# VHH binders against Riboflavin biosynthesis protein PYRD, chloroplastic (PYRD), part 4

Target 1, 366 residues: Riboflavin biosynthesis protein PYRD, chloroplastic (PYRD), of Zea mays (Maize) (b6trh4)
Amino acid sequence: PRLAAGALSGRCQAQAAGDLDDAHYMRRCVELARKAAGHTSPNPMVGCVIVRDGRVVGEGFHPKAGQPHAEVFALRDAGNLAENATAYVSLEPCNHYGRTPPCTEALINAKVKEVVVGMTDPNPIVASKGIEKLQGAGISVRVGVEEALCRKLNEAYIHRMLTGKAFATLRATLSMNGIITNQIGKGADQSGGYYSQLMKEYDGVIISSDLAKMSALPLSREAGTNQPLCIIIAQGESSRLHIPSLSQEHASRAIVLADSPVTVEPAGVEVAVFRQIDLESILQLLAQRGLCSVLVDFREAGESFASLLNDFQEDKLVQKVVVEVLPFWLASDGLSNLAFGGSQSFPLKNLELRDVNGSVLLEGYV

## First folded at step 20 (VHH; from y4 with D104T)

Design e5
Fold by OpenDDE, fold request of step 23:
Structure e5 (fold): chain B 366 residues (1-366), chain A 122 residues (1-122)
Amino acid sequence: as target 1 above (366 residues)
Amino acid sequence: EVQLVESGGGLVQPGRSLTLSCAASGFTFSEYSMGWYRQAPGKQRELVAAINKGSTLYADSVKGRFTISRDNAKNSIYLQMNSLRPEDTALYYCAVKGYEITGTKYKWLDYWGQGTQVTVSS
């Protein structure tokens, strides 16, 4: 008896096709949102697409804190075409009254028939309130389309909101034999390079005072980008710290976190003195200042960063690790210079590998 | 003040063509979507056609017969209506809808003209 392969009903295919379309448009929302990388903190990156009759009729993204949200821009673009359209948005529309009406009202006024939401608001206080408002207005709402992608887009924002700490990524460059180096791969710090891109995306970068003395401060070479706040860790420093690469004009681009009073050159650089510098306190401080993400740029095995590395391993304060492996062997004065020491072992999640100009870039989550 | 002034309506025989015009003022015309709506006697107002910067939309009942266009230099939209039918008889309205964004603030714009009567009759 030939088991009749049951015709998966045309409804399941239509629903599956609809689901594919939803995913496509939500991915476009995420792409739009990414245009504001490095500009949105403390706000999330959000993208919105208005779709009517299988066509995008409006697009928008949130460009910067204090500006309108993605939905408003998308609806501006769509205008009359938004009526009876479907709005796709990477994050739940806001429902609170601020300086302007909430995005829920914006969508209602535009008379969209359906809203597709990538993820709910991570804030438990407001979570699902926007969805409920839209549903109450007779708008169909679907939630969770490409949710993982939407969460990844705002992983730093979500982390800051839930923990009160900046999302931290540890970055290092290693030789083939596991020696930490202050060198980076060819072109990595140039326009289009992975390091330059990181400097665009992250709100801040933590470096040692030793690095600040010897090298140019980390910066993005991407066009139209904000520069990250340079957080300089000064442990065991003399009474004076000179940062040769920093001009007085740009003194506001850096902050020095020191374990003792220190005079910083150039003048105008903010100095915060802590009895004990620990990574948790730093991440909390940065979060309070509105930074969602920080790159811990580990370029040397010096004592100044050793404590921060210990904090990373013991308290899991770092969420992501980025390691560049260079195609050369380095001499080391001892076994202590091999890779990252630590008291704990743990698996990395979602490991990604890229070949970058003859080097290997590894990314993983803690 | 936002003003929308429709023109070009009239009495026509079935199968004939008519072109409606709407002159807009009081806002940055090129930044907004525009639409034509109609209201037949005893019926609700319905969208006929809309145009933004990159897209056009048509009601199913007018697809292939009507064409919406815009001239930003003249702050005007047009509705070319071909193959007119008795069921196309209505008061036709020009409308602007969208968000005006000024710095950090935004406002919904929803303005309508007075309408122009189109009557299709033998």
Scores: ipSAE 0.805, ipTM 0.946, lowest interface PAE 0.5, mean pLDDT 91
Fold by ESMFold2, look of step 20:
Structure e5 (fold): chain B 366 residues (1-366), chain A 122 residues (1-122)
Amino acid sequence: as target 1 above (366 residues)
Amino acid sequence: EVQLVESGGGLVQPGRSLTLSCAASGFTFSEYSMGWYRQAPGKQRELVAAINKGSTLYADSVKGRFTISRDNAKNSIYLQMNSLRPEDTALYYCAVKGYEITGTKYKWLDYWGQGTQVTVSS
C-alpha cells in the first residue's frame, strides 16, 4: 500500500478500495452461480468466493438441487486459508438443519472473519436468520453488495418464494415495423443463441397447439441441459392432436391443456381438460407441479392463444417480457393489434437490450 | 482415522534455520489444504502458513522467512523456517481443515497434530 495520504485519509482510501473490491468479488459470485443455470431449480443459483489478503483462495457454486451449497464448495477449496478470510456470497447463507449442516455452520466452522452478502433471503419467515446466526458467532456481516444483480440472477426464485407462483416471461418476435413473426432470429435456437439459452433457464415453455403440430418442440441445444416441460395449449381442436416431433419414449416432455377431450399422438402424453382455459389457471397448475419459471412462447398464435395474454400484466401473471426485433420491414395489411397483447397500456421497467446476430433482443419488467 | 505427526522442532540460535515436517494419513492428502500453526506461551494459536491446491498463504510476521511446501507422493507438508527470531518460539502444529464431500453429504474436517516445539534462544 501507498503512504501518499495521512493515516485517516489512508483508512478512507482502504474503505473506498474495499467497496470497489466488494463489487468485483460479488460479480464473480454471480458469474460462478450462472454456471448452474438450468440445473438448480427449485433451488436458487448461488456463488461464493473466499478472499484472503486481496486474493481469491476459494470459489464455489451450487451445481444442482440436492448437492452441497456454494459455501461448502468454496470452503473445501479454501480449506485452512479460509480462517480470517472474507466470504462473499450472492444469497444469504441458509440456517436450517436437514440431512446436512446449514451453510451458516460451515462458515462458522471455517472461522471466516467477515461475510459479505449480495441479498437477504426473500422468504420473510427466514430472512435475516442466517445473518443473525453469523453475527451471533462473532462474524462481521455486510449486506447489499451488487444487490440488484443478485436479485436479477434469482428473479424466478424470489417470485416463487414471495407469491407461491411461477415466474412467467412472455417472449415474442417482431419485425422492425412491429409485425409479429413466427420465425425466430437467425441462429437463436442454436447452441449459444438466446432462444437455446432461454430453454435451458426455464422449467417450462407454453406453446400453441399449432406450433406443436408444425414444428419441433422447443428445446435447448446447450450441452448437458435439462429440457423444459412443453405445455401445449389446445383450444377448439378436433378430437385428435398429432405432435409429429415427439416420440412416445419422450411423451413425458409434454403436457396438453385442452378445453375439450382430445386424443394425443403419441400415446402417453398427459392431457388435462379445463372447462375454460385462462392464463391464471395454467400458471396455477404449473405452480402445483413445482415449476419455478415458465416462458410463454408467442408463436403460431391463433386468436384463442393470443386471448390468453389479454391484460397479462394483471394479478402478477407475467413478470417479464422478452422481445426479439428482426432487421426486416414486412409487408403490412394494416395495424397489428396482436403485437401489443391486449387493450391496456402500461409501462415496462428496467429495459435492457443486446445485439444478437443482427437482431435486437429487448427485455423489460411488468 | 486421520493422523498428523509433526517433527523437526528443537532448540536453535537466532538467525539459524529449521525445517518442520508433517506426515499425514487417513485421508486423501492431495484433495485437502494443510496448514502450519503456532502457539507461543500465553498466546492464542495462530496461522503461520497454509497451502491448498492453488495458493499459499503466510502470516505477515513470517513472510519472506518461512516457506510452506507439500509432497503429495509422501503425504507430507513442510515448513522451511529461515532467519529464526526469539519471537518465533512456539509449539508448531500441523492441521488439515476443509470440507470432505461425498456425493450429497459433507463433513467439516478439523484435525490437528500434537505439535513440535521450536525454541529460538541464544
Scores: ipSAE 0.603, ipTM 0.884, lowest interface PAE 1.2, mean pLDDT 87
Fold by ESMFold2, fold request of step 23:
Structure e5 (fold): chain B 366 residues (1-366), chain A 122 residues (1-122)
Amino acid sequence: as target 1 above (366 residues)
Amino acid sequence: EVQLVESGGGLVQPGRSLTLSCAASGFTFSEYSMGWYRQAPGKQRELVAAINKGSTLYADSVKGRFTISRDNAKNSIYLQMNSLRPEDTALYYCAVKGYEITGTKYKWLDYWGQGTQVTVSS
């Protein structure tokens, strides 16, 4: 009858409203986590929100590797209000003992009623262990709220965990008529510009030795950032490499990867020598050093630097591309050749476009 | 050591008011939440009201009648109880709960006072 239909409508509306509230709080977790962008590697970015009676009573995020996790900061805020609350966490709470108790234990001790998780731990050995611990203690657990957003937040961490290699993004600049340029767009490297923001977000940047010799090393101009590690590729380099923009006090900001022994100025810059330099080995080395993400900045690139990108799609060495198109038509002596990397054609996924100070920025996944 | 001392309890007529106080020591008072709990004879302790830096929380049974407040200069919290009812009769406790964080280490605080009796009867 009509009365029964009315009852079902009420139940459906209540479920939809609850889902919207969950999504709202989980998006807040992601927002909090992003405050630590560039600071947490090799740890993921994590946010936590404690909700009691429809109100946020505590918030936290993981600020840096080695510091307490997001849940602890949120529970510090909530205090007496955490009991019987719902905790929203963008990543499955850890359930391992290290130097400190696990976050599952922290949530259990605070007597939260329910935990809502954005995504499970990507490591299959430990996946669901945190969820199972919470459930075993009588805490209700829901999983998968805003999961796609939570996974995208930590895509580099997930990639490193699953593959043992750093997540790589290829960045290049083109003129309107398709000429690869060494110039980036006006204002891109200033505070608020896209290049400055990339330098904040990425743990490292791979550049050619020619770029390092001729210009300032890439850095972020965003306030409060850790600067990326500059990875300088020196192939066929002479016995000496001078990096004019790097002071000895800041030698730790750079590492030189060379195919033969080289003396670097300033003193104190780490040098690693390979018989053959290839992108896979570089990405593995950087992951072992704790970097989750690297930007391959295609500027001042000669043939040897470009060869690092051969077959990057088939070997799954680059996950994302960022192409800046400048609003200039450059002089050319004939047809240009834009092709580099990859032996097969493939579509980019999830293509996005935006206007950046008169240039066009294109982003897509390999 | 952490010490919480409640005061202000007593016998009061229904419909009247009473103010409870809790003096705290042994921790950095302004950094932690505080709460009032009560335990009627034969029942479990229950939350009455709690306060942290940004929020207050009240049990449904006391909303609109009770008000929690804090004075960080005096390291004290208060419970203003208006329109008292016989069912408000209980032993009232204050408590501090929360994480103490020192560098990379953290510890859960969970301390209680001795309680102060409130009796509402004609």
Scores: ipSAE 0.564, ipTM 0.877, lowest interface PAE 1.6, mean pLDDT 87

Design e5
Fold by OpenDDE, fold request of step 23:
Structure e5 (fold): chain B 366 residues (1-366), chain A 122 residues (1-122)
Amino acid sequence: as target 1 above (366 residues)
Amino acid sequence: EVQLVESGGGLVQPGRSLTLSCAASGFTFSEYSMGWYRQAPGKQRELVAAINKGSTLYADSVKGRFTISRDNAKNSIYLQMNSLRPEDTALYYCAVKGYEITGTKYKWLDYWGQGTQVTVSS
């Protein structure tokens, strides 16, 4: 009886040690993938690591849609060292033929012996076909290593694939006494600031027409970043909308969604007129345009803009909330300034708190 | 055109050393992994050693005896073989393997030299 316990312990320890190594390499895949934050939409962020004899011999990430996938870069890096190696990849390798052979064939050609996959691809085109192809080629495949981390990496992509809607994050700044303000924390919108980082990461940002009239359009100050599409919600009787901070040269950076015909300045800004503007339709439109994520930047308690958020919880239209609390007490002109969004009370999930330059940043999931 | 030319093979006694060289052309050498392979009579071709930008790999049978190195300025790789054994007798090949990426397209490169004979005999 005692001998059987020792052998099971050794196998369990060896398996546990192997599992720790797998997790380590998958975390590295995720780190690599994050280098392309804000650049990959509509494609997911993906990282890949080639491991031989307990050493990383190749690394790669998907940099941008239309470019090769992470596996190809990792295998390029590994070359001859990829043979009989283990490939770690944060997302299931693709198996469809496009302009290039699929990643499954790339891995097969490189003669990897094993592939470790963080998560299956929610894209119906992929849907475990990549895994099956690799297994059919005699490659060992393990799935689900650091799956939660891999899912979090691509939460917006996953959401879009499953719902046909852009992943929406509601952002607001509050005073200490709970008043919504168009102010932002010190340095937040500068390089390295949390808002600038959000503008780097998100494919789009929704703002009110009032904000667009009064302030500079949201932009990232991060180096080498893409700017988000600025989606301006124009509700009301105004037949003219002037966006002073937008030049004609950059008119393509903004879209105006209006409930009535409106002339927008500068010329060249796309205008879409809807009979009724609702958040669901907006999120669907954005998803169709290839946006995976959008920040709903709630800076003013305008009634029209606030109305977009009335049923966001019931309809699961907002997935994440980011609230900045400023270290200021503001005068309130009315009770309406103390509340925004939602007809129902609900607990937030996975609440995170950060101290950011004297302000508090709160992040939670709906 | 990709060309790989091996040199340095010969007949040596057991325990002696030999250095193989491979001169590469027709591709951006510094961007690719290179390897030495060998094929003994009646055996399959096997990887002996490989080198990329930051890593080296050795077969267990040659570990501690053989050293692979590269000189990117000369577009060459080398295999220093020490403590040679009769079992090391084989035709040694230089190879390049890796993906060539051109814009959005990629292809697997798999090119081999003609080989250089290494014979270890008393």
Scores: ipSAE 0.823, ipTM 0.952, lowest interface PAE 0.5, mean pLDDT 92
Fold by OpenDDE, look of step 20:
Structure e5 (fold): chain B 366 residues (1-366), chain A 122 residues (1-122)
Amino acid sequence: as target 1 above (366 residues)
Amino acid sequence: EVQLVESGGGLVQPGRSLTLSCAASGFTFSEYSMGWYRQAPGKQRELVAAINKGSTLYADSVKGRFTISRDNAKNSIYLQMNSLRPEDTALYYCAVKGYEITGTKYKWLDYWGQGTQVTVSS
């Protein structure tokens, strides 16, 4: 009796085709969400697409905290076309009543037939409740489409929700021969440069007081961008810290974390004094202030600043490392290794490499 | 106040054409999706056609016969109905659906006209 092997192939192909379409639309959600890079914290970046009859009929993204969510914009865009449509959303729709009705109700009111969710919300207050609400309303819900992509989109948000600490990326520049340099690659800090892009994407940047004294504060040159909070670590500083690149008008763009009382110029810069400055406390503080991500810029790092990175692996304080390798061979007696205080060697994960104006940018996860 | 006023309905013979109009007021017309719905006796209300800023949608039953259009300058939508069939007999409604966003707040808009009767009979 020849067992009828035929019927399993059709369901798998239809599922596979549907899966490809789902992935396509979810990728579009992520693309939309990225339009708000650097603007959404403490909220996640979220994109939404309304699809009917194989066509996108509405698009939206969450632009900024306090504004409506991606679903509302997408549904506004779709209007009547949202009825019996499929909503794709990169993150689980919210179900809590705040200043506005939750996104679940927005979707229900629009009479969408199906919701496809990239990932569940890691916020314990929200986790799965939105999905349950939609299902309870008779809406079909699928979860986990392009989940890895959606998680990567909001890695900082996720990390903050899970750990109570800002997602930290260590950035440094090396010569070809492995010498730490305070330089960055040509054009890196200009519009379109990788560093400018980082300054757009990250909520904050940690720098040494020495860098703050000697150079312009890190900023994005990207159009329409918010500037990151500049966190200046002042250890062993004199009673006075002058930040020449910071105007009084922009004093709120910086905070000084000091181990001793310090008068900061210009006036108006917030100063927080700690008995002991450690990276964990800083990352917690930043998270409490609503920052999801922070770049630790290792330029002009003295011993005190470098000490903040001691044992960062053990404590999982740094999640990502970005290393720029300049096409120069440097003669220097200076710091020749990035790993300060690390007692352990470890492999980096998901190493990525790109050419950036003749330099090599390496990115890896801890 | 949102107002939607349908017109153009009537009695027509099968195969004839009819154009419905809906005049809208009380909201920023150009920002919203508009739709035509119909309800036949003993049937549920169904979407016939919808139009947003860039897309149109048609029920399968009217595809190729009906055309929805909008004139933002006149705050109006139209439904050109060609090759009418007895099955197209219904009360036709104009509707606006969407979210009104004001600052950080949003509200679902779901407004309907009074309807215009279309009867297709020999």
Scores: ipSAE 0.785, ipTM 0.934, lowest interface PAE 0.6, mean pLDDT 92
Fold by ESMFold2, fold request of step 23:
Structure e5 (fold): chain B 366 residues (1-366), chain A 122 residues (1-122)
Amino acid sequence: as target 1 above (366 residues)
Amino acid sequence: EVQLVESGGGLVQPGRSLTLSCAASGFTFSEYSMGWYRQAPGKQRELVAAINKGSTLYADSVKGRFTISRDNAKNSIYLQMNSLRPEDTALYYCAVKGYEITGTKYKWLDYWGQGTQVTVSS
C-alpha cells in the first residue's frame, strides 16, 4: 500500500524503496540494450523488462535494425504472465502502425498494468505519442526513471534527432608529457580493449590518409561486430592513394574524402571530392549517408588534418573527447606537439577516467 | 491452426483433489507460455495459474493449493488442484498468450480452449 503524506515522519520508506526497485529494473533494461551495441544503428538501443509480483517474468532487447523491438521480445518471454505486470522500457514505446503492430499495441494486447519509461523519444515526430496511447488505454505510465543513464545509452541517436548530424567523438593518445603519439596503449585494440570497443560502437571512423597508408585500417576485435566505415581524409595533390591493408573484396569498408581528384587502390573504394574539406561538411555528408556516430581517430595527423578540429566545440561538431594517456615521457623538441585546435578555451563536462592496462583513459563532453 | 483441449473436470467433494490437463496443437508448444483461467457463473474470467519457460504465477486465492506444470514432450499443461473449496467451482479454460515472431514480423497469440467444468460440492 502507498503511504499517506501525514505518516511520512515515522514510516517514510515505501516511496524510496519503490524508486530503488524502479531504478534497479531500469538499469537492467540498459544492460540488456547494450548487448546490441553496434548493431541497431540507425535505431536506438532499447531494453525491456516485465515484472510481476516482484519477479522478472520476461526480458528483451532490440537486437538489430529491422528486427522486432525490445517490448515484443520481453512480452514473448513473459506471455500469459504479462497481464497486470509492470513493463520497464528504456525508451518510450513506438506508436507507428505499419506492416507490423506498434509496441504500444503490443503492451496493450498483453494487458500490462503499468509502463515505466526511462526517457521520452527525442524524435520530434513521435515524441510523447507512445505514452499518450498507453495512457488512453488505461495503462499507468511513469517517466524519467534513470533518465540520465538512458540518455547516455543513446547519446548518438539523440544528437542525430536533435541536430541532423552524426555524433562525433575525438580520440587521441598522449604521452605523460603531452606529446601526441601514433601508437595506442598495449591491449587497447585487442578483444576487451577500449579501442576495440570504440570500433564496435561507432558507425564510422575518420582517419588521415597517412594513417591509411602506414597501418591497418581500424577494426574491432569484439565478437560478432559490424565493422565501422573507414573515412579517409586525403589532403594535398597526390594523384594516387594506396591503402595496403584493404583488399578489393572489402573496398566498401572505406570511403575517401579528398580535396582534389585522386585514384585509390584498391579499385572500388568510393571517392568524394570537395573544393574545401572542413569538419562540418564531412559530418553532414556522413549523416546524409546514414551514419549516426563517427569517431575522429587523431593519429598520423599533419597540420591540415589537425586544422579540421580547430574550434571543434562550435556548431555541435564534436560532442565527446576520449584521451588515452600513456605512462611514458617522450622525447620532445618543444611545445609543437602539445595540443591542437582553436581560438577559444572551454571546459569539458562530466570528466571520467579509468585505468586501461597501465594507461589512463579520460573521457569528457563538450 | 491452434487447438486447446481441456479435460479432467468433474464433481468432487470439498477437500479433495483434481488434475486438469490441456492438450495443445498447432504451434511450437515449448516456446510459449500457457495459463489456466476460470469463470464462475456471473463472474469475469480470471487467471488461476500461468507458466512460461522460467516462471510460474498463481492467483492469491489458489496459491499453495494448486500447481501448474507442463510436459513439452506431450504438448500438455496440467493443473493439480488440491484442497478444493466450493468457491473453486467454475468452468476452467486453458489459454496460450504471447508473441509469435517470424523473422522481422510478429503476431499476438490469444487462443482459448472450450473449457472443462469443475464443481466442488457435497
Scores: ipSAE 0.594, ipTM 0.886, lowest interface PAE 1.5, mean pLDDT 86

Design e5
Fold by OpenDDE, look of step 21:
Structure e5 (fold): chain B 366 residues (1-366), chain A 122 residues (1-122)
Amino acid sequence: as target 1 above (366 residues)
Amino acid sequence: EVQLVESGGGLVQPGRSLTLSCAASGFTFSEYSMGWYRQAPGKQRELVAAINKGSTLYADSVKGRFTISRDNAKNSIYLQMNSLRPEDTALYYCAVKGYEITGTKYKWLDYWGQGTQVTVSS
């Protein structure tokens, strides 16, 4: 009876060691994918690693929509070393014929022996079709390695794909005593600051017309980054809206959503007039325009702007909240409170805390 | 057009050394993996050695005896073959494999030279 116990331990250890290696390489895929943060929308961020004999022999990531996918770059890098190698990819390889052959064919042509996939395609219509194609070609496929990490990488893309709405994050600033303020932390909007980083990562930012009048439009100060679309909500505005920080040259970087006809300065800013402005319609509109993510900045939020968020939890319109807590006590009443979102209080999920240059940044999921 | 031209093959005695060279043109050499393959009479073509930007690969049969190297300035790869054996007798090919990317388009490159004969005999 004693001999049977020894053989099971070695196989389980080898499998466990293999699993650790898989997770390691998939994390590298995600790291590679993140190099294209703010550049890939409406496409997902994807990374790929080619591994042979326990060594990385090729790496790639999808840099921008319209460019080749991560697999193509990784396979270019590996070349002859890709044959009989294992390809790791953070997202299921595409199987559609577009302007170029699909990634499944790219992998098949390179004669990889195995593909490890972080997550399946979130689109139910195409989900697993790439996997099936690879398997049909005699390639071994494993799926779901570091899946949670891969999903988080593309949470906005996934959300848009499944709901037809942009992934919305509510952002607000509080004093230590819980008062909403229009301020942001020192350096937050500068290069390397958390707000500048958000402006790099998000496809759009929703702001009140009051914020647009009173301050510079939100922008990223990160090098080589795209700027988010500035969506200005104009409710109850006069017949004229002046945006002092926007030049005519950059008029295309903003759109005004208004409940009544308004003349916007500078000229060239797109104006859309709605009978009723609601958050759901806005998020759908943005998704239709190819935006996967939008930050809702609560600075200078009037009552009309705040009303857009009244039922964001119940209606599942906001997915994430970001709250900056500044290290001072505010003696005044400040802005309107954040006592909205639904009829009942609710817990936030996956709360994260960061120190951001003397302020505290809290992030949670709805 | 992609061109690969092998040289350096010949007749050698067992235990001797030989260096093969491959001159490449028609693509951005530094961006691609290069490889040496061989085909013996009546056998399938097999990978001997490959090199990309940072890694090398060798067939088990040649490990410790053969060394692949590249000179990007000369658009060339080399195969130093030491301790040659009769079983190393084959036609040796230089190859490039990888994706060529042009704007938004890409295609798989799979090009071979004409080969150079290596014969190891007493």
Scores: ipSAE 0.818, ipTM 0.948, lowest interface PAE 0.5, mean pLDDT 92
Fold by ESMFold2, fold request of step 23:
Structure e5 (fold): chain B 366 residues (1-366), chain A 122 residues (1-122)
Amino acid sequence: as target 1 above (366 residues)
Amino acid sequence: EVQLVESGGGLVQPGRSLTLSCAASGFTFSEYSMGWYRQAPGKQRELVAAINKGSTLYADSVKGRFTISRDNAKNSIYLQMNSLRPEDTALYYCAVKGYEITGTKYKWLDYWGQGTQVTVSS
């Protein structure tokens, strides 16, 4: 005879408890992976945790492009204790050869019993290949634990893999009464501030030539940071552009995209001339140059720069919006002070907010 | 060259104790796990106990009776075997497993000693 309803309920409870343990270990993988934020591009951030008898016996993360993968560091840690363990990994283990053997082979040789994967590889050519290799070797594989968190961790990588384009974020600052301002919050551009962190996390930052003429170019003040490429959009400037904060020795930190020939001071700054500058062509050029992520920093922008962002939600040109709201009410002479427009209204998804030293930072997805 | 040398085996009566030692060289000892394995006559090799930087692990058959420990200053691991039983009779091996990482390159370590015999009988 068949089991009673209580017996089936017990099995469901065991699955729910196992899911909570799985979630805990996968969140640790993500925490480990974030230690490499700003250092792995074009590679994804990956963490790995090896668990035996309910205890973490090894952990690792991918620290930098060209370095060993997370699984290798975790297996170095676990060693003899990896046999019959469960390995948690935030992204499907690689199953391709490069300068080193694939991570699937490493896990198989260590004789792990089970692998729990946060998300499959977004690249359709290699998707599920790692999982299939592990299963073919007799290793149990479960997929999708904390998948949303794992996807958010590598949103730029996923976007690049699926579209061939850089992940783009729009950043702006508003007063409490909704007026676009050139200011940023107190301390935001210092070490630990949100603006400094953004500059660490993005491969490039797009600014107007007006901002470049008036202010220091954006940079991160985080220790050991790979500074973003500064992309300066010059529209309606037909002869000269002077960038006071940029020295000739650092000319490679900037590129100017112009709608007509322009001479840039200092010498050595790359200039690309377009007949028509639009956001899609900019993002395509930046992806071709290897950028996986780009921040559009909307400050001190003229009408032409602002128009690049009209209907930015179309064709997935911009994925994310970051708005800082400053704690003051700015004087104005009217009701309309909108920076840019568009023909369509749309909601932002997954809205989040946090306090940043007296300002409010709002983030949402297109 | 990785070298692992076991010692301390012998003939012991049931209920008595032995301590096995394994001296290691040829790798950065403190960075890697170490394990004790055994192979009884006619049986396959099995894990007995393992130790890494923060954890120990024991086979169910030896829990509460055997204790693994390490001394990084002497590059050695030990297996204290108490309350020995005839079924503990085996050739005992130590082994190192884990990744050796040098810059961007890495290699799986999987090295074994020659073993030390433990015989538990009247």
Scores: ipSAE 0.564, ipTM 0.877, lowest interface PAE 1.6, mean pLDDT 86

